# Designs tried in a protein design chat: VH-VL binders against Calcium homeostasis endoplasmic reticulum protein (CHERP). Part 14

Target 1, 141 residues: Calcium homeostasis endoplasmic reticulum protein (CHERP), of Homo sapiens (Human) (q8iwx8r149to289)
Amino acid sequence: ETQLDMNEFDNLLQPIIDTCTKDAISAGKNWMFSNAKSPPHCELMAGHLRNRITADGAHFELRLHLIYLINDVLHHCQRKQARELLAALQKVVVPIYCTSFLAVEEDKQQKIARLLQLWEKNGYFDDSIIQQLQSPALGLG
Key: E = the ipSAE of ESMFold2; O = the ipSAE of OpenDDE; V2 = 0.75 times the mean of E and O plus 0.25 times the DockQ between their complexes.

## First folded at step 7 (VH-VL)

Design v6 (from u2a with heavy chain H99G; framework fv_utomilumab; at its last look DockQ between E and O 0.06; V2 from the best seeds 0.00; counts 0 for: pae E 3.6 > 2, placed apart)
Fold by ESMFold2-Fast, scan of step 7:
Structure v6 (fold): chain C 141 residues (1-141), chain A 121 residues (1-121), chain B 108 residues (1-108)
Amino acid sequence: as target 1 above (141 residues)
Amino acid sequence: EVQLVQSGAEVKKPGESLRISCKGSGYSFTDYWISWVRQMPGKGLEWMGKIYPGDSDTNYSPSFQGQVTISADKSISTAYLQWSSLKASDTAMYYCARGEDYEPYGYFDYWGQGTLVTVSS
Amino acid sequence: SYELTQPPSVSVSPGQTASITCSGDKLGDKYAHWYQQKPGQSPVLVIYQDSKRPSGIPERFSGSNSGNTATLTISGTQAMDEADYYCQSADSSGTYVVFGGGTKLTVL
């Protein structure tokens, strides 16, 4: 049975939500990599991030900062060839990005859109996913 | 505690080569970018370029491309800035700092103490 | 090439609010960060991501960023706040770091 300590994960996510420092993000990223032992483990972590970010009651800072964690994890997945964690994040990025983009005001939307430009440049996602991210309202359908 | 410790002040003549260093401690050195920033006497801060020590990937400011070489030795958690032939116009304080050009990570949360490089006569 | 513009100097009396601006095309679409530098010392991060304070930075430091202008605000300015202040962001492509020219804050 695939089991992860989600309370431990949430304890690492809280400083990211509150401060979004490089060290807080690094601690969360390192925990994810240390627990990326199989595809089900990766999917459990990615699914937890999706659930936290897309929750109806999630405030703007929570959504933005956890996407910044995802961005850092994506970068390191590519550098470390961590294919299973990358694949798990590819399965949840559309609802994460699209829900967050639609929930914030225009200036914050542009900050999120800069991440999409980086993700496209670095080739983290195929064209189908990129098109869904470029059209957030359609991406949620 | 996170620290970046730089090598000591240098006094050189034009045409000489030089390499200065920045040693990181208190964190995973290979997981963070290191940037080099120049400050000429009485002037502002100029970003020179960065390195990711984990794989030695580099990105240079267009103004510094071909003027300097940035490298790192991850076995001793040290980044380097090197000149093959110094000019008098290289006289400046040089800082290393933890951070990269990409948002939201484009800020520098820790800085070295600086290395003063003087190039004269 | 992308440029950030700061006033070269700002003067305030002790206890007054200092306001230091940083202007760039569509800067509000990007993050602005702020550094304090005292003579003979390394820069110190005082504000990151527009408005966040690092641990150890006094609450009198705050920031904002909208449209073309980011602002560093120091409330109840003290003599110890006298320093050069630099804003920083990324260029339009997000590839290169850009610093403002710096503002000398004088507390008189």
Scores: ipSAE 0.416, ipTM 0.829, lowest interface PAE 3.0, mean pLDDT 90
Fold by OpenDDE, look of step 8:
Structure v6 (fold): chain C 141 residues (1-141), chain A 121 residues (1-121), chain B 108 residues (1-108)
Amino acid sequence: as target 1 above (141 residues)
Amino acid sequence: EVQLVQSGAEVKKPGESLRISCKGSGYSFTDYWISWVRQMPGKGLEWMGKIYPGDSDTNYSPSFQGQVTISADKSISTAYLQWSSLKASDTAMYYCARGEDYEPYGYFDYWGQGTLVTVSS
Amino acid sequence: SYELTQPPSVSVSPGQTASITCSGDKLGDKYAHWYQQKPGQSPVLVIYQDSKRPSGIPERFSGSNSGNTATLTISGTQAMDEADYYCQSADSSGTYVVFGGGTKLTVL
C-alpha cells in the first residue's frame, strides 16, 4: 500500500527548488531511497516529481533543480543497482525532459540537453527512451 | 587514457595575435566542458572561461570577458584560446582542464601540461 | 564576484597534520574541490566534492566543508606533500568557476 507522505517529500523538494544546494539535493535523494521500498512507492515518487516539473507555469529553475535531483538519483540508482526506482524514473523522464526543454529558450535548453548527454553516456535509460528524449517535440506525442 | 595535450610554448611581442590549442583524447570530447586557466609567474590559478564542445556554449570569467576568445573544433577534439592583440601582462602559463560532467559545481579531473606564453618587446 | 580565501602559507613538520582552509560565502552549500600543484607541474586533483579522493591519492588526504569554510587535511604529512594547494568552487549558478588564492604548504 502506498502510504508515503507527499507533504514530507514536498518539504524536501522546496529547498532544492529554492536554493539547489548540495545538501538539499542530498536530503531529497536520501529520502527517496529510504522510501523506495516497493515498486508502487517508487512510482509514486517518480510520478510526483513528474507532476511538479511538468505543471503549467512551473519556472525553469524549479524544473532544472528537480531534474538535478533526478540526475543525482539516477546516478545513485546505477551505483546501488536500485532497479525499481530506476524503472519508475524511466517511466516519467520523457515528459519531464520534453516539457522542460520545450518551455524555455535555446540558451536554457542547452542546460537541459547536457543532462541528456550525460544520461546517454551513463546508460541510465533504454535506447527507446533516449530516442524520445532526443526529439522533445515528438516526445510529448 | 584521458589526455589533454596543449600546444608548445610561445614567444610573442605586444600587439601580436596568438592562438594556443588543447587536444583531448581518450574520451568523448563533446561531453565535457573544457576550461582555460591562467597562472601568471609566481601567482595563483585564475579561471578564464569554459566551452562545451558539444554545442560550443561558452562562458567567460568577467575578468577575461572581451580579452580572449575561447573556441573548439570538435571534429579534431581541440579547444582553443586566442588573443587578438597580446600584452606584456599576458605573460603566463595557460592550462586547459576537463570539467567533470556533473551539474552543478563541477571539478577538473584532467589537466593539460600547460602552455607558456611569453610576451615581451 | 564570488571569492574564495585561503591562507597564503601553512607550515608543518613531517608527520604532523596540516590543515588548509578555504572560505567563501555559503561555501558549505556548494562543493569544494582541491588541487595540488608542485613547481613546474600541472595541478592535480586531490579532493573533489568536499571529501572524495580520486584514485591514486593517498588516504592521508581528506576534506570537509561546512558553513562557509572548506578544509583540506593532510595527516602524517610527508616531504613530498610540499606544494601549492588551491581550492575551487563556483558561483551559485555553477556557471563561473572560482579558485582560491592558493596556499603554500611547507614541510619543515
Scores: ipSAE 0.332, ipTM 0.821, lowest interface PAE 2.1, mean pLDDT 94
Fold by ESMFold2, look of step 8:
Structure v6 (fold): chain C 141 residues (1-141), chain A 121 residues (1-121), chain B 108 residues (1-108)
Amino acid sequence: as target 1 above (141 residues)
Amino acid sequence: EVQLVQSGAEVKKPGESLRISCKGSGYSFTDYWISWVRQMPGKGLEWMGKIYPGDSDTNYSPSFQGQVTISADKSISTAYLQWSSLKASDTAMYYCARGEDYEPYGYFDYWGQGTLVTVSS
Amino acid sequence: SYELTQPPSVSVSPGQTASITCSGDKLGDKYAHWYQQKPGQSPVLVIYQDSKRPSGIPERFSGSNSGNTATLTISGTQAMDEADYYCQSADSSGTYVVFGGGTKLTVL
């Protein structure tokens, strides 16, 4: 069966939440690639990130820094051609982005919107997903 | 202990070729970009370009495109900056630095000690 | 081409607050990073992602970034803070690295 050590994952996420250094991000990314053994494993990891980021009590820095982890993983999925992990992240990116964008005022929204510009440039998502991200209220339904 | 160790100072004449090096240790060398940064005497920092040693993907500043070649040998964790024909205006300090090619991680947290290149007749 | 503009110099008395600015079009939509360079030394990262301090950087160093301007602030400035300071960000496309021209901080 599909088993992941989510305590280990959360222990790697906390330094990202706290400092968002390149080394903290790299450790989380490397764990995700090492554990991306099957589509269900990829979906468990992506779902866990969605749940952490979209939780009602999540503060902005937690949301932003974990979105930065996702950004780094998307980048390396392209370089490593990790199609199953990319597909799992594509399934959760709309609620992740749109919830985080709508939870803050305009000045913080600018940092989040910059990521969308980069994701569009880098071609991580199809046009339907990009359209939903560009209209966050519509993206959530 | 992340370290970037550069090759020693060079004294060259115009028209000569040169390759300087930057050896990374204490981290996964193929997982991070290495940038080259020029600092002319008494001047500021200028980004020249970068390489991802994992696959040799390179990007050059428009100001340096065609002027230098950036390369890497991942088997020895080393990045290179090279000129086919040096000019006197290439006299400068050259740094390597560890970074990324994308926001928000596009800062340089570790720098080499610098390589002074002097080009004079 | 995207440019970052810094004042060439800033002077401050010991114990006072120094502010070094870095201006670029819509810089607040991106991240600004700051480096300290003392004579004969390599640059050292002092602020990343607008306002975060690396381990080992004193709390008197802080940063902000809004609109077109990022600011490095040094409170309680000491003689050892005398150095050149550079801001750095990405260009408008996000592809290229851009440095500001540098600011010489003099502590009198």
Scores: ipSAE 0.357, ipTM 0.802, lowest interface PAE 3.6, mean pLDDT 90
ESMFold2 (binder alone), look of step 8: mean pLDDT 93; pTM 0.952

Design w1 (framework fv_utomilumab)
Fold by ESMFold2-Fast, scan of step 7:
Structure w1 (fold): chain C 141 residues (1-141), chain A 121 residues (1-121), chain B 108 residues (1-108)
Amino acid sequence: as target 1 above (141 residues)
Amino acid sequence: EVQLVQSGAEVKKPGESLRISCKGSGYTFTEYYISWVRQMPGKGLEWMGGINPNSGGTGYSPSFQGQVTISADKSISTAYLQWSSLKASDTAMYYCARGYYGSYEYPFDYWGQGTLVTVSS
Amino acid sequence: SYELTQPPSVSVSPGQTASITCSGDNIGDQYAHWYQQKPGQSPVLVIYDDSKRPSGIPERFSGSNSGNTATLTISGTQAMDEADYYCQAWDSSTDYVVFGGGTKLTVL
């Protein structure tokens, strides 16, 4: 049975949620790569981020800051050819992005939309996923 | 200790080429963007452009596109700003600064000490 | 082109609150960052992500950003706070970093 120390992960996520410093994001990213031992391990980490970000009571800053972590991890996956972690994140990015986009007022959606522009430019996702991210309400249906 | 150390002051004539440098230390160089910022004497800050040292990908302000070349050598943790032909209007202080990955909108948390470039006949 | 407008100068007495504004179309949709620059020195980041302070920056520095205006606030202003202050944001139309024109803060 695949197991990860999710309490340890949450201890690393809390500084990201609270302050979103480069050091906190780097620590979270490094922990994820150290624990990316197999596809089930990667899916547990990606699923945990999805659960935290898509929770009904999650604040905007929590959603945004954890998406910044995901953005950094996606870049590193492309750089290091970390295919298993990239594949796990590709499976959860639609509910993560779409829920976060729809949870905020139009005037704050621009910060989230900026990340989508970057993800499109860097080629992190195929056209099917990008189409779902471009239509958040339809992407959740 | 994170540091960005820039090359020394330059005195040049119009038409000459020049390359100045910015060396990062105390961190993983490829994990941060390096941007170049111009400050003409008595004037404000102007973002010129930046580079992702990991990929070599560059972005330029429209005012500087085609005027300068930004490059990096990740094997020696050094970024460069280069002119093929200097003009008197290039006289300025040039700063390098590091920014986080993801976009050019992230804050510049560490800055080099600046390189003064004087171009006169 | 996208432009950020700052007042060229602001003057306050020691101990008073200084307010420096940075105006730009929908700047509240972007992150605003603020830099302090003293003569002959490199800029120093004093506020990032609209309202957050880097380690080593006094708590009298604070920031806000909404609508068309970002604001740097310095409470209990001290002589050591005399400097030029620059705001920074992202230009959503061109995907580039832009700086405001700078504000000279004088503490008399």
Scores: ipSAE 0.014, ipTM 0.575, lowest interface PAE 7.1, mean pLDDT 86

Design w2 (framework fv_namilumab)
Fold by ESMFold2-Fast, scan of step 7:
Structure w2 (fold): chain C 141 residues (1-141), chain A 121 residues (1-121), chain B 107 residues (1-107)
Amino acid sequence: as target 1 above (141 residues)
Amino acid sequence: QVQLVQSGAEVKKPGASVKVSCKAFGYTFTEYYLHWVRQAPGQGLEWVGGINPNSGGTGYAQKFQGRVTMTRDTSISTAYMELSRLRSDDTAVYYCARGYYGSYEYPFDYWGQGTMVTVSS
Amino acid sequence: DIQMTQSPSSVSASVGDRVTIACRASQSISDYLNWYQQRPGKAPQLLIYDASSLQSGVPSRFSGSGSGTDFTLTINSLQPEDFATYYCQQYDSYPLTFGGGTKLEIK
């Protein structure tokens, strides 16, 4: 019953993956907010991002850049009071972050850990989620 | 400690070009946009453009389009702004500043010390 | 381009005063607004980001408020080091634009 144009979404995600410009992220973010019509719509978008980021064949830049999109969306969820989209992202952030962190070496882990510092500072997630993000190996188990 | 260190003052004649560098210390160079902002003596701040050091993607204010080129060298954590066909009204202090890439949370949290570019005949 | 207008362009005040500086955007920018302080001969420094968030290390006497088109920076109990020029900046859309600045002068 709940349908979103995932081909349109992927067409917006590809420039983010390839270049990660502010304009590309803004276009993706705006599309997500315009389609955040109900909890199932939000869960479809969040689930799609989780599937793209946690896929076995995903390269580091794909994972990092889509997490940058998620970071921008989290910021705007607080500003626009988009509680349903925030809740949907809270359900998927642990596998997204932990899988990405554990898939790479120490220098790339620092890039991902910087995002966790921002999320902690901004209060996007409750203590339970933060604890799982701080212990990525335990967060996946 | 995070620091942006810029190249030294330049004196140029009208019609010449100038290339200013900004070297980043204390953070992962590719995680933040680097922006260039100029300030003519006694005047306010004017955004020139920015670069995504990870991709090399750039954005410039229309006023500078066709005269400015921004590049980076990730091996030495350095960004460059080259401004060509210099005019007297390009005389300004040019700052580099880092902005958080992929987020509006931390736009310009650290600035370089500035580079004075003087264009005179 | 989004035009940023600051008022007043200059304000005179004494140590211990409360000062309010205004910034107006020509169109809605939500809360995508920063405030910077520039002391004479120095690079600007970030004071407030996202309209109301205090940058780490900035004294609590600085505060920001507003959303949409109208924004304010407030300094409670002015200190001598606060006499500087203040700039607002929008980052809602490119090109990034700054206000014309408000110079805070000793009365």
Scores: ipSAE 0.014, ipTM 0.541, lowest interface PAE 7.6, mean pLDDT 86

Design w4 (from w2 with light chain I29V S30D D31S S53N Q55E S56T; framework fv_namilumab)
Fold by ESMFold2-Fast, scan of step 7:
Structure w4 (fold): chain C 141 residues (1-141), chain A 121 residues (1-121), chain B 107 residues (1-107)
Amino acid sequence: as target 1 above (141 residues)
Amino acid sequence: QVQLVQSGAEVKKPGASVKVSCKAFGYTFTEYYLHWVRQAPGQGLEWVGGINPNSGGTGYAQKFQGRVTMTRDTSISTAYMELSRLRSDDTAVYYCARGYYGSYEYPFDYWGQGTMVTVSS
Amino acid sequence: DIQMTQSPSSVSASVGDRVTIACRASQSVDSYLNWYQQRPGKAPQLLIYDASNLETGVPSRFSGSGSGTDFTLTINSLQPEDFATYYCQQYDSYPLTFGGGTKLEIK
């Protein structure tokens, strides 16, 4: 069993939160794929992202930038048929998206809603998940 | 190394159609959107549209809707833009450009060399 | 459509100068703004994305700032290879739109 170093993960997430550069996102994505060794490993990473994004004290840029990381990971999961990491992210995307959408004003909500449009175009989620994402208040219930 | 290689220059008469190709090298073709941007002589840049190479889904600027068709062939990592019912004001260099993470929202980080399309009588 | 206006349309400068180029959006694009450099006879190259992030391999003398409707590209200590046309581009909404360009010319 390989130990999952969450402090190492957070060190990679911090540059994404602060600056959201393509290189920072790529480094975070590569770390996640390197550590996607089993369903429990994938669920730990997905759960950590959910916890960081849905925290009461999370600011808008933190939420948005980490969802950008999730978007990149989803894209690569579909291409690489990384089904375990995709499944783990599918379990947390509703609270991540809906909490982030409802936590901010209308102007900022449109930035988050644009990700949903991309996810619909790319077919990352089943119709039932898409319906929950389209109705954020209902999706949290 | 990432590279986008486009087909050669075309000369067409008004009313004809033109099909420009863009072949991708050095990355997984289906993981990034491909966009088309044109530039008339001495003018600025104008977005024409884009394609998701994985799904074949497309989006076009309203100005070109009904005249442009974007397609791809994943077996040879090549995207195509066909523009029909050509007018003289379609004379331009047409570029393909890669959209990071398969999204129109992301920057165009790699561009093809451009294809000159001349429409004259 | 979101209209992007660049000023000036052309500027003359000398090597070693500091140059600032402005880009204005007809409505808020937040930070969804890129800057490209186009040298004569070449395809555009990405310089700055998301208003202020420097693309890998681009010299640190380039910087971007701004949010909402008003943006600037700054080139510190201008080099000979910097004489080119610069374009801003919004990707906040469809269709994607570019500014009219700013041509940087040798004084």
Scores: ipSAE 0.014, ipTM 0.570, lowest interface PAE 7.2, mean pLDDT 87

## First folded at step 9 (VH-VL; framework fv_patecibart)

Design r1 (from q11 with heavy chain S100T S105T, light chain D92S; at its last look DockQ between E and O 0.55; V2 from the best seeds 0.00; counts 0 for: pae E 3.9 > 2)
Fold by ESMFold2, look of step 9:
Structure r1 (fold): chain C 141 residues (1-141), chain A 122 residues (1-122), chain B 107 residues (1-107)
Amino acid sequence: as target 1 above (141 residues)
Amino acid sequence: QVTLKESGPTLVKPTQTLTLTCTFSGFSLSDYGVGVAWIRQPPGKALEWLAHIYWDDDKRYYPALKNRLTITKDTSKNQVVLTMTNMDPVDTATYYCAHTYGSDTYEYFDYWGQGTLVTVSS
Amino acid sequence: EIVLTQSPDFQSVTPKEKVTITCRASQSIGDYIHWYQQKPDQYPKLLIKYASQSFSGVPSRFSGSGSGTDFTLTINSLEAEDAATYYCHQSSSLPWTFGQGTKVEIK
């Protein structure tokens, strides 16, 4: 019923994972907006990102660079009032952030935590979600 | 806490090259979306954007000044350097560096340095 | 190059009155316009981003509106500390440009 070309998505994600250039991020973002046809489509994309980022043994650069893609998508969702894609990302952000934060030491944790500060300021998530992100071990409990 | 500070000479003779350094803290130019811009303001006049450098080393310059400007970064020192060749008295201005965040070319300047006045006179 | 024209160049305004500053772009820039406040002898400070989004810590009396080519910064009930020069700035296309500024003084 609801289908997306996940091979095409992954082909766009790989340059983000490898180099995280602004052109690579833009290509992934544009694909997501072009395919955000309905709430189920949005949830499939968000779930795919969650699965890639939270996989056991996922490399830190993969996790961080795909979180940067999510950050750019959140920004554009708010500006364009793309509520369905925003809502889909809100449903997966806790496992994404908390798994990635807990997997690394303090200096790498700081890179991820800077994004949390931006997310708080921009109001992407309610207080319940923010509280879980601020306490990663409890957020995954 | 994000801070930026400009440093360099305050008096330059016509035809000389100006070198300004922006030293910052509270962010890294290796982090996605981060950039630093240079903006100047002649005394009593409007602001003028000069140059910008992104975390991925993409660089942008005001076209009329492109052949006179070079922007570089040293991520390990948290510094961005602007050079401007062939200075002229009309280039007398306060020079600011500023922080930007964004994944595309649509940037605003959220944090600024205090500025440094550069006077060009014979 | 996109030219931003602010109006008026100067206003002297009674405290607690409403201030309206306009910025007109020479071509459409969507909502990629930002507003800055510069008090005498200070560096500029961001007030409004993307036409209407308040920057963190900015008093609620400041608001922005508009899209395309016509934009407005509004100060609802001017306070003494708001005496400053206000600039609009477009980031829609390179080169990034600023308006000429609008100086607001307390009457």
Scores: ipSAE 0.219, ipTM 0.731, lowest interface PAE 3.9, mean pLDDT 90
Fold by OpenDDE, look of step 9:
Order: structure tokens, then sequence, then C-alpha cells
Structure r1 (fold): chain C 141 residues (1-141), chain A 122 residues (1-122), chain B 107 residues (1-107)
């Protein structure tokens, strides 16, 4: 199995973090799908995003912009029935969301909460995950 | 609740510039994935996409009309403005603004304004 | 640009009958097609997104299908309120384009 180049991934994430343009997001998304060839690769990518987003030194914009990437990936997974990548993201979405949400004040929390509304509306996650996301303080365990 | 409303002149003379404003509520163009498009419809004819502006201020235009169209946004006012130069009677149409969500970069128009009829006549 | 051709241009249908509208793309667009309903003197309303996904609040009698170049909008058991012009729309590539429309009237 071909090894993922995580440096390449990070190089794509940086423009997303810095600019949050649709082109940057699209490039990141396309890379993820191009490399979602096995469950381990999917989990590696998802885990990497989790680690970057939940890192203690991560600033709000980094967290928010990468969650936007996740949102686009989720949308694409649903449309293309990419079950493995979706499953990998389901495993990391709770700590990603909860950590990001709890780290900021109410005005910024609202930006994150809007994503939860989209996720609920589009049915990306099971009810059990949604319930955890609705209670961020409890979601982190 | 998302709402959009078009405003501007309903009568324009040939060669003049049309300026339309879309005022909206229920969303912000500062939000990721959000976009606003202008679409027109001549009386009794089909819909024609004209222009689109994204939250990141990226813009798209219908190629055949690109040199005549300018789309801009004022996020603080929740407004998008379309200007169209050198108007001609053939440009007579109902002009709509519409909300889009650019997730996965494949947009559909989920919310529309009521439209405003613009007549180009001398 | 991608050309969308709808069929038929017009049809008159008795209430409770099935209505079928087709949309053909000049090239493959995957499932990046959407359907709108426009009643007289009203703005278009989104019915179906991505070929087969119903938009919120749309009655269950409306459905969409297809992929690639051939798409279908179906109204199962036409209601009087469904008299309108229906448009397909592609968002696969720029410029975004619409079909010429299909007018559905009630007999």
Amino acid sequence: as target 1 above (141 residues)
Amino acid sequence: QVTLKESGPTLVKPTQTLTLTCTFSGFSLSDYGVGVAWIRQPPGKALEWLAHIYWDDDKRYYPALKNRLTITKDTSKNQVVLTMTNMDPVDTATYYCAHTYGSDTYEYFDYWGQGTLVTVSS
Amino acid sequence: EIVLTQSPDFQSVTPKEKVTITCRASQSIGDYIHWYQQKPDQYPKLLIKYASQSFSGVPSRFSGSGSGTDFTLTINSLEAEDAATYYCHQSSSLPWTFGQGTKVEIK
C-alpha cells in the first residue's frame, strides 16, 4: 500500500487555514478523495485533521477553516457514497467540534454552531453523534 | 429565514447602465460557502444565469456578457449589487437575485427574490 | 457551454395523472442537475437538487432521477396546484445553464 504524504497534505491545509477560499478548500477536498483508497488512509487523514484542529496552540481561524474543509468533504462523501471516508470522519468529528466550540466565546461559537445545523439538516451523522455535538461540554467526556 | 429582494430602476434607456441591488436577510456573505447570484428571465422566455459572487469575493460572469457585468457585495449591509452597461431592449427581463451554498463548489439556487422587471426602452 | 434540452416543451395533463419531464445535457454532468418550478408571475422554486434529492418542503409526489446526460422529473399524481413551468439547471461547469422549460397545464 502506498504511503500517504502528510507533508503534501499539510501544504494543502495551509492555504485553507490562511485564506479559506473555495479554491483552497476544493484542492484539499480533492486531495483527500484522491487518497481515500483504503480505510487506514481515510483514518490517517481524519486523524491528522483532528490532531491539527484540537492542538492546544491552534487558533480559532485554523479550527474553523479546517472544519469548513471537513464540511465540504462530508457533503461530497454523501453525494458520492464514500462510506469509508465518511466513517473515518465520524470518528473524529465530536472532539473536533467540541474542542473548537469550547475554546472560544459566544460570537465565535455561533460560527461553529452553524455547521452543526448544516450537519443535522443534511444528515451526515447518526443521532448519537448529533447528540454529542449538541452538548459540547459532555461530548469531550 | 432567508429572504432576498431586488431593487432598482424598472425603466432604463438604451445605452444606459442598469444598477440593481439585492438586499437579503437570514444569511451573511461572510459565511463560508455562501453566494449570491443574479439570474434574469425575458418575458415568456427561459432563465439565464448572469453573475455570481462568493463569500471570499470571488466572482463569476456569463461569458457572453462578462464585459458588461459587474457584481459586488457589501457584507455589512447584506447587499449585492449588479451593474450592467450598454443596456439594450433585448435586455428587458425580470431580474432575480438568489442565494446559493457553495459546498463542494456545485451550487443550486435554493432561495430567490421576487424579481424586478426591468424594461429597456427609449 | 452545456446545453440542456427539455422534453416536451408543453403538455396538458388531467389531474391525478403521472407527468414526466426529461432533460438532456449536451455532455455528461454527473448528477449536477437541479429542478425548479415556476408558477405564473412567481419566482422559481427549487424542487430537486443533484438529480434526485428533494428540497425541503417539496411534496413527495415530486421525484427526480438520472445521471450523466439524461434526467427525469416526475410528478406522481398531478395536482391542480402543480400547473407551472419546470426548468432543469446544471451546475457541473461554468457557465451555469438552464433548460428551455416545460410548461405543464391542467386539463
Scores: ipSAE 0.415, ipTM 0.837, lowest interface PAE 1.3, mean pLDDT 93
ESMFold2 (binder alone), look of step 9: mean pLDDT 93; pTM 0.951

